# Designs tried in a protein design chat: VH-VL binders against Protein ImuA (imuA). Part 15

Target 1, 244 residues: Protein ImuA (imuA), of Caulobacter vibrioides (b8h429)
Amino acid sequence: MEAGTRTPTPVLSFGEPSIDGCFPGGGLPLGGWHEVTGAGLEDETGAAPAAFVTQLIRGLTDRKGGAVVWVARRADLFAPGLLGLGFPAARLIQVRARDEAETLSLLEDALSTQGVAAAVAEAEAPDLTAGRRLQLACEKRGGFGVVLHRRPYGGRAGGKPRLVSGSASFSRWRIAPAPSGPPPDDIGLGPPRWRVELERCRGGRPGGWILQAQEAGHGPHPFRLVSQLADHDVAAAEAGRRFG
Below, E stands for the ipSAE of ESMFold2; O stands for the ipSAE of OpenDDE; V2 stands for 0.75 times the mean of E and O plus 0.25 times the DockQ between their complexes.

## First folded at step 7 (VH-VL; framework fv_guselkumab)

Design a46 (from f2 with light chain S95Y)
Fold by ESMFold2-Fast, scan of step 7:
Structure a46 (fold): chain C 244 residues (1-244), chain A 122 residues (1-122), chain B 111 residues (1-111)
Amino acid sequence: as target 1 above (244 residues)
Amino acid sequence: EVQLVQSGAEVKKPGESLKISCKGSGYSFTRYWIGWVRQMPGKGLEWMGIIYPGDSDTRYSPSFQGQVTISADKSISTAYLQWSSLKASDTAMYYCAREGYDFWEGYYFDSWGQGTLVTVSS
Amino acid sequence: QSVLTQPPSVSGAPGQRVTISCTGSSSNIGADYDVHWYQQLPGTAPKLLIYGNSNRPSGVPDRFSGSKSGTSASLAITGLQSEDEADYYCQSYDYSLSGYVFGGGTKLTVL
C-alpha cells in the first residue's frame, strides 16, 4: 500500500550487537520516547544519567540537524561539563518549567515542533495518558524523547523512582557512573564510563553493559562497549534452569 | 493516489470574511501535517502555517500569526484557511500542501493542491 | 528576516547544464537543516523535485540533482529540455522564524 504510508521509523544504533540485539528494530526508535533514571538513589541526584543521555543524543546530532530541548524545573541548570565530547552546545535550548505539569507539557510541545531533533525533560514518570500523548508527539515529527527522572541534590530519600507499569515509553534505562579507564601509559583520567542497564523495552529484551564515551570523529557511534555485565550471565543461567 | 482538492476561486471586498478548503484523499488524513502557502501575483512562495488534523495542533509563521486561522475537520478529511477581515493585500493564490517527512532527510511538501485564487478588490 | 536567496533567472541552451544556487544563513541552512527544491511549471501548482538535499522522488529524472555545502545549496540540471522551463524554489527550515522558509524563486529559460 503506497497511499498513507509514512517513512518507516528510523532507529539509533549503538553499533554493538549485544545492545542493538535487545531491540526489535536493531536500535532505539527515534519516533518515540524513553525513560532514564539513576540505578540507585545516589545516582538519581548525580550527573551520570544526564551525561549518558547527552552523549546518546550527541550521536543523533552528528547526523541530524535541529535543536535539542532540555526541560527542567530544578534550580540547578545543565552543567557545561555534561555536554561531553563534541556535543553541539549551540543546538541546546534549555527551558525552565514552573511545575511538573508544565514540564511534561513543554516536553510534548517540543517533541511536536518541527526542527527539534530530540527533547529531554527532567520529570516524574508520566501516567499512561500523558505517555500516550508524548508518543503521539514523537510520531508527528519523528522526534526522540527522553523523560529523565533525576532528583535535585538533597532530595528526599526513598525507594526506586516510580515507573508506570504498562508505560507507553519504548524503553526504560537505569544508569550509574563507572570508573574511568586510565591511559595505558599513565595514571590519569580516561574517557567517562557508565554502568548501563536496559530494564525494559517494548517487544525486546533487557540487558546490561559498561559503556565508554566515544569522541566525535572517532566513529559513527557515541559509545564503545567495555564489557557486558556479569549479572546478565547469572540471569541467563538461572532462566535456563526454570520450567519456562 | 494522494490528492488535495481545493475550493474554487473567490472574489471579495475588503473587510469581508472568507474560509477556503482543502480536501485530502488517498491517504490517512489524520497522520500528516497540512500546510498553507501563499503566492502573491508574480511573487514567490510564502509559508503561512500548518496543522496536524489528528489533534488540531496548529503552528503559524510569525508573519501570519493572528492574521489567519487554520483549522481541520478530520471527519471529512478537510483543512481550512480563514480570514475574519480581508485586506486588498490578501490577493493571492493559496496552496495547501501535505508535509512529507523523512527523519534523516527533513521536512518538505510532497503533495500540493491545485490552488485557490483569492481576489480582494474594492 | 532570514530569507533564502536565489538568482531571479537563469538560462541555457537545450542539452546544456545549468545550476541554480540557494543561499541561506546560520539560522537555516547553516544550522544543518536540509534543503528541498520545487518545480513550478507555468500555470500549475509547485511539485516536489528534490528533498533532503539530494534525493529524487519517484518520477523525477536523474538529470536533476541537488547538493548542500555550508550555508548554501545548489540544484543542477543537465541535458536541458524545453519542458524544464519553470520557476524553481528552494526551501528549508529557519529556527529564528520557527518555520519553513522559501527562496525567492529562479525562472529557468531554455533558449
Scores: ipSAE 0.303, ipTM 0.724, lowest interface PAE 4.0, mean pLDDT 83

Design a47 (from f2 with light chain S96Y)
Fold by ESMFold2-Fast, scan of step 7:
Structure a47 (fold): chain C 244 residues (1-244), chain A 122 residues (1-122), chain B 111 residues (1-111)
Amino acid sequence: as target 1 above (244 residues)
Amino acid sequence: EVQLVQSGAEVKKPGESLKISCKGSGYSFTRYWIGWVRQMPGKGLEWMGIIYPGDSDTRYSPSFQGQVTISADKSISTAYLQWSSLKASDTAMYYCAREGYDFWEGYYFDSWGQGTLVTVSS
Amino acid sequence: QSVLTQPPSVSGAPGQRVTISCTGSSSNIGADYDVHWYQQLPGTAPKLLIYGNSNRPSGVPDRFSGSKSGTSASLAITGLQSEDEADYYCQSYDSYLSGYVFGGGTKLTVL
C-alpha cells in the first residue's frame, strides 16, 4: 500500500441516486461537520429543520451504536415529535450551554469523544478557525457534526440571501416543511415531509428534493424520496430536454 | 507498512522517574490515536489511556488518571508514557498500539508495538 | 476485576472447533458497541484478529470467525492447529467507564 494512506471516510447513503450522486463519495460524509438552516423565519419553518436533523441522525444510529449529543442554550428542545420516528431516546444526551462560545466548545468536545456517533449544536455559524477545530474533532472519531441555525443566516425574510461563507463545513442545507403524506389512520397527519435543499457541498454539487420520514424498522434509510425539485434537475438541463 | 517501535527494557528502583517511547512509521502519525496498554506479569491487558498526536488531546482510564502522563512529539512521530515516581506495582510489560478506525465497525487497536518491559524492584 | 468476562481456559485437539465467549453488560456490548478480538502468542505482542464483531484483517485465515448477540460475543476457531496456542482477548467500549475495556483473557491449549 501507498505510504501515508488512511481509512476512507464513511458515508451515509440516502439510497437515492439523485441525492447520493451529489456527493463525491456516493453519500453524505460522516467524519465531518455540516450546516443546516431554516428556509424562512422560525415562525414559518417551526421545528422542521430540527426534526429533519433528528431523522437524519436516526439513520446513523440505526446502523451504528453510540451517543447523540445535542447542545443548545434553551432547555426545552425535544418533544416526542421532534425525536423523529423511532429515534432511540436512550442514546440522546441533551446539554444546555450558557452562551454561544460554550455551545461551540461543547460541540467540539463531544465530537472528539469516543462513543459519540453524532453531535448537534444550535448555534450561529462558526468562524473559519472554529470551523477547522470542529472538522479536526470530527476526523478524530469519525463523528458526524451538525451546526443547526433555526433561522436563515441573514435573518431577513424576502431580502437578498447573504451567506457569510468563511465556513469550513462539508455541506450546507436549507430546510422547510412540506405538506405531510396521507395519514396511516383517521386521526392526525401522515408522515412528515420536508423541502430539502443542498446549497453547497465540498467536491460535490447542489440539489433539492421533497423527502418523507421513514419509520424505524422499514429499512436502513431514514427518508423516502417524494420528488426531485425542478430547480435542481441537473440531468434534464444537461440533456437539453428541459428547454422547450 | 505500519510499524510501532518501542524503547528498550528498563530496570528501576521505587521512587525513580521513567519515560518510555513509541515511534510510529509507515502512516500519518498525527491522524491516529495512540493508546497505552499495561500487562502485569501473568495477567491480562489493561487500557491506560490514549492520545491524539495532532493536538495532544489525551484521555485516561480512571484507574490511571494521575498515575502516569501520556504525551507525544509529532515532529519525530513519537508517543511517550511517563511516571514521576515508580512503584514496585508498576512492574509490567507496556504496549503502545495504534487505534484503528472504521465508523461502522467501531474502534480497535490495529497495530501494536513490541512492548517495553519495566521492572521496578528494591 | 475485568469488565468483560471470558473463560480462563479452553482446550481442543488438532482439527477440532473451539469457541471462546465474551460476556458484557448493558453499558458495553449490550449498548451495541462492537467487540474486537486479539491473539497473543507466547512472548509476543497482541495482534488484531477480529474487528467489528466479525471482520477479519488481511492475513487472518477464514477459520477464525466472530459473532455477537445481545450482551455477549463469541470467537470461533475451526480446524484447530498447534500454532493457535495463545491467549485470546475480547475488547469493547464501555459508556459507564467512558473507555476501552478488555476481557480477562482465555488461554487456548491444543492437546
Scores: ipSAE 0.234, ipTM 0.697, lowest interface PAE 4.4, mean pLDDT 83

Design a48 (from f2 with light chain S96R)
Fold by ESMFold2-Fast, scan of step 7:
Structure a48 (fold): chain C 244 residues (1-244), chain A 122 residues (1-122), chain B 111 residues (1-111)
Amino acid sequence: as target 1 above (244 residues)
Amino acid sequence: EVQLVQSGAEVKKPGESLKISCKGSGYSFTRYWIGWVRQMPGKGLEWMGIIYPGDSDTRYSPSFQGQVTISADKSISTAYLQWSSLKASDTAMYYCAREGYDFWEGYYFDSWGQGTLVTVSS
Amino acid sequence: QSVLTQPPSVSGAPGQRVTISCTGSSSNIGADYDVHWYQQLPGTAPKLLIYGNSNRPSGVPDRFSGSKSGTSASLAITGLQSEDEADYYCQSYDSRLSGYVFGGGTKLTVL
């Protein structure tokens, strides 16, 4: 009855059954928003989540036109990482926000704007009301939303776990750096690698992997699988003491 | 089946107000954008604006910003196009159309209303 | 005023092939926004003919095909029939205007 409209929700496939199998639709929904956080509070982990998000979105920009909006209070921290991974600078719109409320409002506006393929905001976890508004905005345009937490939930005296916002997001990821792969010709650094944990996803299951950046000319997917993490590692992280 | 049914032809004088309608059926009205397109006699198609009925988020073409108001009443699955003061240059066929939303295949209009002819003459 | 450029008319005899061009710029087709095509039969509303550069909705014959290269797109009609006589419009999205843009339309006459 819906001539010209696809029946399943559009998804971003990783091209790897152990990852894609975690999702009800066989990939990350494009008409939804996701949370990405760092695995540690150390300086060395701050860039890894942003780099992972950049590589993920690069896959969208390789296949489809449209702008990518990046909302942050310090935009200058991100341009080198984006360009280093082959992200097309001409499609990037960097927007500075004054505070948390403006960050989420700008993200919502970007996601509901025609011609925006993806939008990222560096923000704390939205409450349920804000999360539902973001989901509606993603559904309006089929846009891909990311809320990027530079630091993990908890780890603060008197701080609250921010897991309640996860009921509105489709998925929540925890990212740490992993040692780079060897270069084919022993020149320079090999492709970047991440320890990637899917902590939660709507209607799906958690998982963990070591992933490597895929070169732009080496297939349709942004990552290749290096290894699957043992169930013990994922279970230990989920049962963890990180919230005190 | 998806249908968009528009209100009947209108004959008006300059300075009069007008509101025309577009009723959707056969799909979830609140989950699709509805656009309005003008076609002046013997001319091509011009996009005027678009509305998401679920929350009334409305976007206009720069050429039509301030000239018309687009609205929707989700309780009766109806979108509207309104003029506060008509001009002779508003004489045209007006179409409503539903936006398809497949991310990979872009932004297109997959279903169209039959059109409402608006004639503005003194 | 149209942002996308189409020839105002094309003609062909039954059974022939005709091609209708649609030329844009770096802010629309050149920015990798898809091109969609609509057919408007005399006295009727436009109907979606091709979406996403080359896809046909159900009910559209395979005589109609679309393609895109650089800043331009083309609609090809093979095995031309009298019922194909209509106006054809291309449509894309323009990032500079933040909205939909249509071509000026091409009147196809079947001689």
Scores: ipSAE 0.339, ipTM 0.729, lowest interface PAE 3.9, mean pLDDT 83

Design a5 (from f2 with heavy chain E105Q)
Fold by ESMFold2-Fast, scan of step 7:
Structure a5 (fold): chain C 244 residues (1-244), chain A 122 residues (1-122), chain B 111 residues (1-111)
Amino acid sequence: as target 1 above (244 residues)
Amino acid sequence: EVQLVQSGAEVKKPGESLKISCKGSGYSFTRYWIGWVRQMPGKGLEWMGIIYPGDSDTRYSPSFQGQVTISADKSISTAYLQWSSLKASDTAMYYCAREGYDFWQGYYFDSWGQGTLVTVSS
Amino acid sequence: QSVLTQPPSVSGAPGQRVTISCTGSSSNIGADYDVHWYQQLPGTAPKLLIYGNSNRPSGVPDRFSGSKSGTSASLAITGLQSEDEADYYCQSYDSSLSGYVFGGGTKLTVL
C-alpha cells in the first residue's frame, strides 16, 4: 500500500445497496460537508434531524479518533437525548458562536483542525463562497462536516428551512421522525426511526428510506434499513399515479 | 517523485536573525501541509508547527508559539522557518516534512527533507 | 521531556525478535489517535516506517509490524538484521496540546 499518494474521497458505507448505490463512490462521501434539514412543518420535528446527525457521526467515531465539534449560537439548546445510542459523549465539544458568520467561521476552523473527526454547525444556507471555503477546509484535513438547519424546540410555526441551490456540499438531506418499531424483547420503546430523504448527492441520485438506529456493538453500521420509500424507488415513476 | 530540498547549514551568533527554506517538488505543493521538526544534538524529534501553503493557515506547537515564524511562498513551492533573534539553545538539526493523511489512519509525515543544521554559538 | 514514553534503547542479535513500546495518555493514544513510527538511520533524516498503527508504506519489509492497545503502542521487528540498527520514534496527536507529539526515541543496537 502506497502512503503519501493523494487518495480519492473516502466513503462511509451504510451496508445497504439501495442507499450506497445513490452515491458515485458506493457510500456516503467523507472528507467533505453535507446539509441536513427537517421535513416537517411542526416544532416537534426539530429534534429529529439533530438526532439523525449524531447517530450518523457515531458510525465515524467507532473507527476514527478525535473530537466531534458542535457549533451553535445557543449552546444550551443541545439536548443530551440527541446523542444517540453509544455516542462517545466525552468526545463532544460544544462551541458557542456569537452570530451566523462566526458559526460558519468556527465550523471552517474545526474542519481544518487535525484533532477533529467531525464538525456540525447549526446554521442556515451557506452561500457559494462559504461553501467552497468549507470544502477546502474538509480537503485540508479530510474532515467530515454537517450544516444543520434545525429549528428551536417550540419555535414559530412556518415552512421547513430554505435550502440554497448551488452550494458546494456533497449531499442534502431532509429528515423527519418515524414511528418506532416494537422492541426486540417487547419491553419499552423500540429504537428511534427516521424518514430519511436524500434530496441531492454530487454526481449521484436521490433516494428515500425509513431507517432505524442501531445500538453500539450490534454491527458495523449506525442504521438498519426498515424500508425504501416507494416514491424514491423508481426514478421514472410519476408520484401518485400508481403508487398510492 | 516527491522531494523536499532544504537550504544549507548555518552558523550564527546569539541575537542574529535567520530564515531557512524547504522547497517541495513532484507533487501539488498547495494541497499538502508542511511541518517543521527540531532535533537537538543527540536528542529526539520535536514538532514545531505546520503550514498549509494554499492559504497560509499556520498552526504552532505551544512550545514554539512566538519563538519562530513559519511561512510559505506558493509561487515558488517553498516553506520557511524564521527566527528574529537566535539563542544558543536553537542549535539543532531542523527538518521539514510533508504531512500525509488518510481519513481512517490519521496524520503522519510521509516525506522528509534532508535537514538544515543550525549552529548558534558565541 | 517527551509526551510519549519509549525505552531509550533495545538490543538483539540477527534473526531475533525485538519490541519497542510507546506509552501515551488519555489525551493522545488513549483518545484513539493513531500511532505512526519513523526509522532514523545514523546520519539521515527520519523515514516513515508504519502509519495508522499497523500499515506499512511501499518498500517496508513485513518484518516490521505495529499494534495499539489502550494508551500504548508497539513496534515489532522480527528476523532482526544489521541494517535495522537505527533510532525509532513513535508519533501521535495530542488533543490537550492540539498538535503532533513524538516519543523520546529508542536506539536499536544489533549485536
Scores: ipSAE 0.516, ipTM 0.781, lowest interface PAE 2.3, mean pLDDT 84

Design a6 (from f2 with heavy chain E105T)
Fold by ESMFold2-Fast, scan of step 7:
Structure a6 (fold): chain C 244 residues (1-244), chain A 122 residues (1-122), chain B 111 residues (1-111)
Amino acid sequence: as target 1 above (244 residues)
Amino acid sequence: EVQLVQSGAEVKKPGESLKISCKGSGYSFTRYWIGWVRQMPGKGLEWMGIIYPGDSDTRYSPSFQGQVTISADKSISTAYLQWSSLKASDTAMYYCAREGYDFWTGYYFDSWGQGTLVTVSS
Amino acid sequence: QSVLTQPPSVSGAPGQRVTISCTGSSSNIGADYDVHWYQQLPGTAPKLLIYGNSNRPSGVPDRFSGSKSGTSASLAITGLQSEDEADYYCQSYDSSLSGYVFGGGTKLTVL
């Protein structure tokens, strides 16, 4: 056996046992790609999934240098969310794609590029062949890939399922906004919150949580747990078992 | 034990072609990038390019794009650096080096070949 | 030309401390790309000495340490020994060049 095959896959930890316990490696693998969508049709047109992805990637960039590439057909997503969440704007490279095929090709190129820590594409689910190519690209650089399924506002509902079984993605997430908590003894809104549901992950378990954004400089992890969703209590308890 | 073993010294005339090799052992050759670094006599290190042997994805320094060709044969765990037409200014020590596997610490070379000295003179 | 700037030489006596600087710019060290250090003994290939700003590979003595601040990095060698006489190179990644960049090298002489 070669010494290189003994090296464990690096993971991005949430720092929360009920979440990290859902993954066989104790976190999201960096040499892999993931799918994120809205929890309902209305969430697919909103900013909550993109904001969640931005906050997750901020956690990665706090621990690893390098660029973040964001590929989309339109360029209207980032300014308010990026500023509000403390994402390092100087590391963000936004790339406009002409069509779906170019979006996935640019994502693959970004993930296999030296100097790129993470790449996100706003795209439909890749087919099996494209998914395998993305996985290889992630493995070459240890890159963190995200395919964000987003519907343009005013698009017609219906048609084919957005997330399909048998994709090569490591995990699938469903995101919805959750009410912000009011700050103690003050006016205004508290930090943003999301209803976060892990639909599936390879070799792991599903789960669900209400998560709150962790402000930059207030700890090493991008989220704080507010509560576990009742629908996922059994999965969360089982995931709490140690895996290593 | 990770080892990179390079081919022996070469003495060439301007205009001749040359292909030098770097053989990896002691690790999974297809899972690591292999870079090439030039060191001219009495000078510092210059990165030339890098290849991923698993699919032959190759990236070049702008200074070396079109000057050299980097390739790999994964069936024999060997990377190559090639010139179609050598110049006297190609006289240098050439190192191959493996990119490190620690995804958290950035882009560095953790193992180096012993070097191949290339001398180009009339 | 070297993209990262190092002093061409430094010297010290046995037992002393020396430091070697590596100065970059906003497109490399200032962009939060890590700095790595290599030792090249006379007539040999470079060897990884420090990676990820401050980490030592197995077999590198704790006399060698690295640090990074802003657009610059430093290699410190304490308890200097005659065996430390070598060329030292810093290396990072540059986003504007989309490539690996080296310092010009520093020749350490042990007097």
Scores: ipSAE 0.300, ipTM 0.723, lowest interface PAE 4.1, mean pLDDT 84

## First folded at step 8 (VH-VL; framework fv_guselkumab)

Design k1 (from f2 with heavy chain G100A E105Q, light chain A31S; at its last look DockQ between E and O 0.59; V2 from the best seeds 0.00; counts 0 for: pae E 3.0 > 2)
Fold by ESMFold2, look of step 8:
Structure k1 (fold): chain C 244 residues (1-244), chain A 122 residues (1-122), chain B 111 residues (1-111)
Amino acid sequence: as target 1 above (244 residues)
Amino acid sequence: EVQLVQSGAEVKKPGESLKISCKGSGYSFTRYWIGWVRQMPGKGLEWMGIIYPGDSDTRYSPSFQGQVTISADKSISTAYLQWSSLKASDTAMYYCAREAYDFWQGYYFDSWGQGTLVTVSS
Amino acid sequence: QSVLTQPPSVSGAPGQRVTISCTGSSSNIGSDYDVHWYQQLPGTAPKLLIYGNSNRPSGVPDRFSGSKSGTSASLAITGLQSEDEADYYCQSYDSSLSGYVFGGGTKLTVL
């Protein structure tokens, strides 16, 4: 550690031992960047992983002021859906990028900017050099970053995830939608649910869960644990398309 | 112990150039932003700008953009504030300060230099 | 004039309580940016007094306290002592200016 007045690595607790226990610090490491991807066929929509990321950073921004920057090449971020999860729209800055290089450059700039609480970029996986630059940007301003993996024009389909070194990102997550039920007195759909897999975290262990969105102001944590997944169940849920 | 030691007082004439310094010690100089703050006689504190010596990333207050140059030499752990042509209105005390960061409590100046008095008169 | 507004002066007798206000806007304190406080004793450089709205650095007595609500912040000093006579500045971040802003300062006089 550096000589000076620094706290231990900050974390964001999920409020659930089966999740927090996967991390050596007892919660999601902050002051760095993370990777989130869809779990196969759901990549085509992009809605569930993006909604999960939105809910995650709302948990952060409930405790930390500042803007949230969202960088994408496509104008398909659904702001009304984000507001429905309790995301503070007045703090959202949406930025459109022309290509992958500009997307990562804009993410780096946002993470280096005071007044930015968190930044998200919709991009393909950065290489080790780009990942290290993102980490350095986070260190300059203590920013929280997410690369949301997306195929902008029918790129790489959901094959085996590309592994990135521990110096590149703190964690990598695989997200799929999960069925949700209505509240007891309602005939509609309940709060959003996700099948969530922590594939890797620096110094920790993997895990899998079904998580449900917790609406803003209804608890100290952004998610409610619905169930913990067995390793077998997580692997089976990701079966790909049939090959001819 | 974190210390910021600034160069001595300066007496200058309008139109002259000036470069004042701020030397950091007791910490990793390249891993903290250094800010500059002006205090005109009898007035309050004004943020001028900030630099990250590790890569020289420099940001200015709109009030000072184009008026001064902030730089650093990381090999000697020193930040600088520079004018190409001084004006009488530049007469002030100038402080450097180290920015600390806590993820939950934000950005604040936790260590300050002793100040450099700059007097510009004809 | 200054982006953050402070009263120009406040006064109190030894042992009393004083409060110094810092009023901002929606582009700074009202956007949940933290407020920090600095003490400047006569003839000296500023010193960090309160950070992150309410936290005291080591060596700052617990009679100094800070709070933030809405677009305003407040510094409270209890058990006032002659050594507290100084100028006090609040500081935050302003999104419209993309930079730090200080209050105009408050001169505290101990009677």
Scores: ipSAE 0.440, ipTM 0.754, lowest interface PAE 3.0, mean pLDDT 83
Fold by OpenDDE, look of step 8:
Structure k1 (fold): chain C 244 residues (1-244), chain A 122 residues (1-122), chain B 111 residues (1-111)
Amino acid sequence: as target 1 above (244 residues)
Amino acid sequence: EVQLVQSGAEVKKPGESLKISCKGSGYSFTRYWIGWVRQMPGKGLEWMGIIYPGDSDTRYSPSFQGQVTISADKSISTAYLQWSSLKASDTAMYYCAREAYDFWQGYYFDSWGQGTLVTVSS
Amino acid sequence: QSVLTQPPSVSGAPGQRVTISCTGSSSNIGSDYDVHWYQQLPGTAPKLLIYGNSNRPSGVPDRFSGSKSGTSASLAITGLQSEDEADYYCQSYDSSLSGYVFGGGTKLTVL
């Protein structure tokens, strides 16, 4: 592969040193693909992970024009929920795939397409070949790709997404819902919160946080840090997965 | 320094085929998209299409789909624009341009060839 | 007709400020796609002048500035100089056409 003369890959900063510091570039790289999984029941429903991804993408789309392509085998994307997070509906392109192969193909195509800011696919963990193809697709346009794992398309039951060596995703996340805080000026539930675990980061280090959705127009970053998970909590979760 | 050098001016008759070239240097040719832009005499710029030399992924403007063929030979860092059958209306200046890579700033053309004048007349 | 609309011509005296508008629609600038500007001197190839709405490449004087709002963008030239006489094109992306689009171009005359 020829060394490109491109500038360093741009990043999406979380605006929090404890998070950004986990990435070698000081933020989530935007020229690659990432894996997101749910924890517990969210591995099946995918609601919390999908919401997290949506919020993340919103952080991009607030600063960059372009369409967001969402590829799924099921037409069960809770669009109203996504819109509730302030996602621009007019920029969302939902694509129905027939099978896993088509899902990944469509993701690859989307990442290579002009005018696409981000692409998400609900798919099982790509194998080495697919992973490489996704990486190449990201490199063509500097695209931001997300493979969202959910049952039955999230890999083996109860297992971690398959890690592919060499052409693996840049990062892997595990997302769980977290209790929302009270809204500042109202009763009820505040903005959504997530327990966010960065399980793997290429050239970086793992981490864990409680993040809250940042409302559009209230800052340049899509999330607000509520708290940092203790290292032992992250380690315990990892240990639990090794024996699960 | 990034340079795009295009082939020389062409004078053709209607019905003839033509292939013009654009050679890139000073950068990794396979890592940047190369676009073609038409400018008819006294008119504005028109995007025709674009190719990624790394794998020859090619995208066309709807207006030029099926009208021209864009290709590339990465072994010699050259992109091509060709017609199977020229028309008088194809008379124009044709530019190749490198698409810049900047996620946050969008995609734009940061380097241009000097242009190739194509004249089609009976 | 170009997808992006520019005035066909603008003029100004040396030292003056001139602006060139670029009006799009909901499928391009209105979809928050970035706007870029190119300068084409007589008999030459276009040159990148502004990218990402308001950024100047190296070598472009700070007399040139760009902005974007809503479905429109604008190129401003302050301290107009004789060498600024050229054609100026805005460029963006259009989702409905799945491709790049240019403005019709504006001929700037320095009086």
Scores: ipSAE 0.730, ipTM 0.871, lowest interface PAE 1.0, mean pLDDT 90
ESMFold2 (binder alone), look of step 8: mean pLDDT 92; pTM 0.944

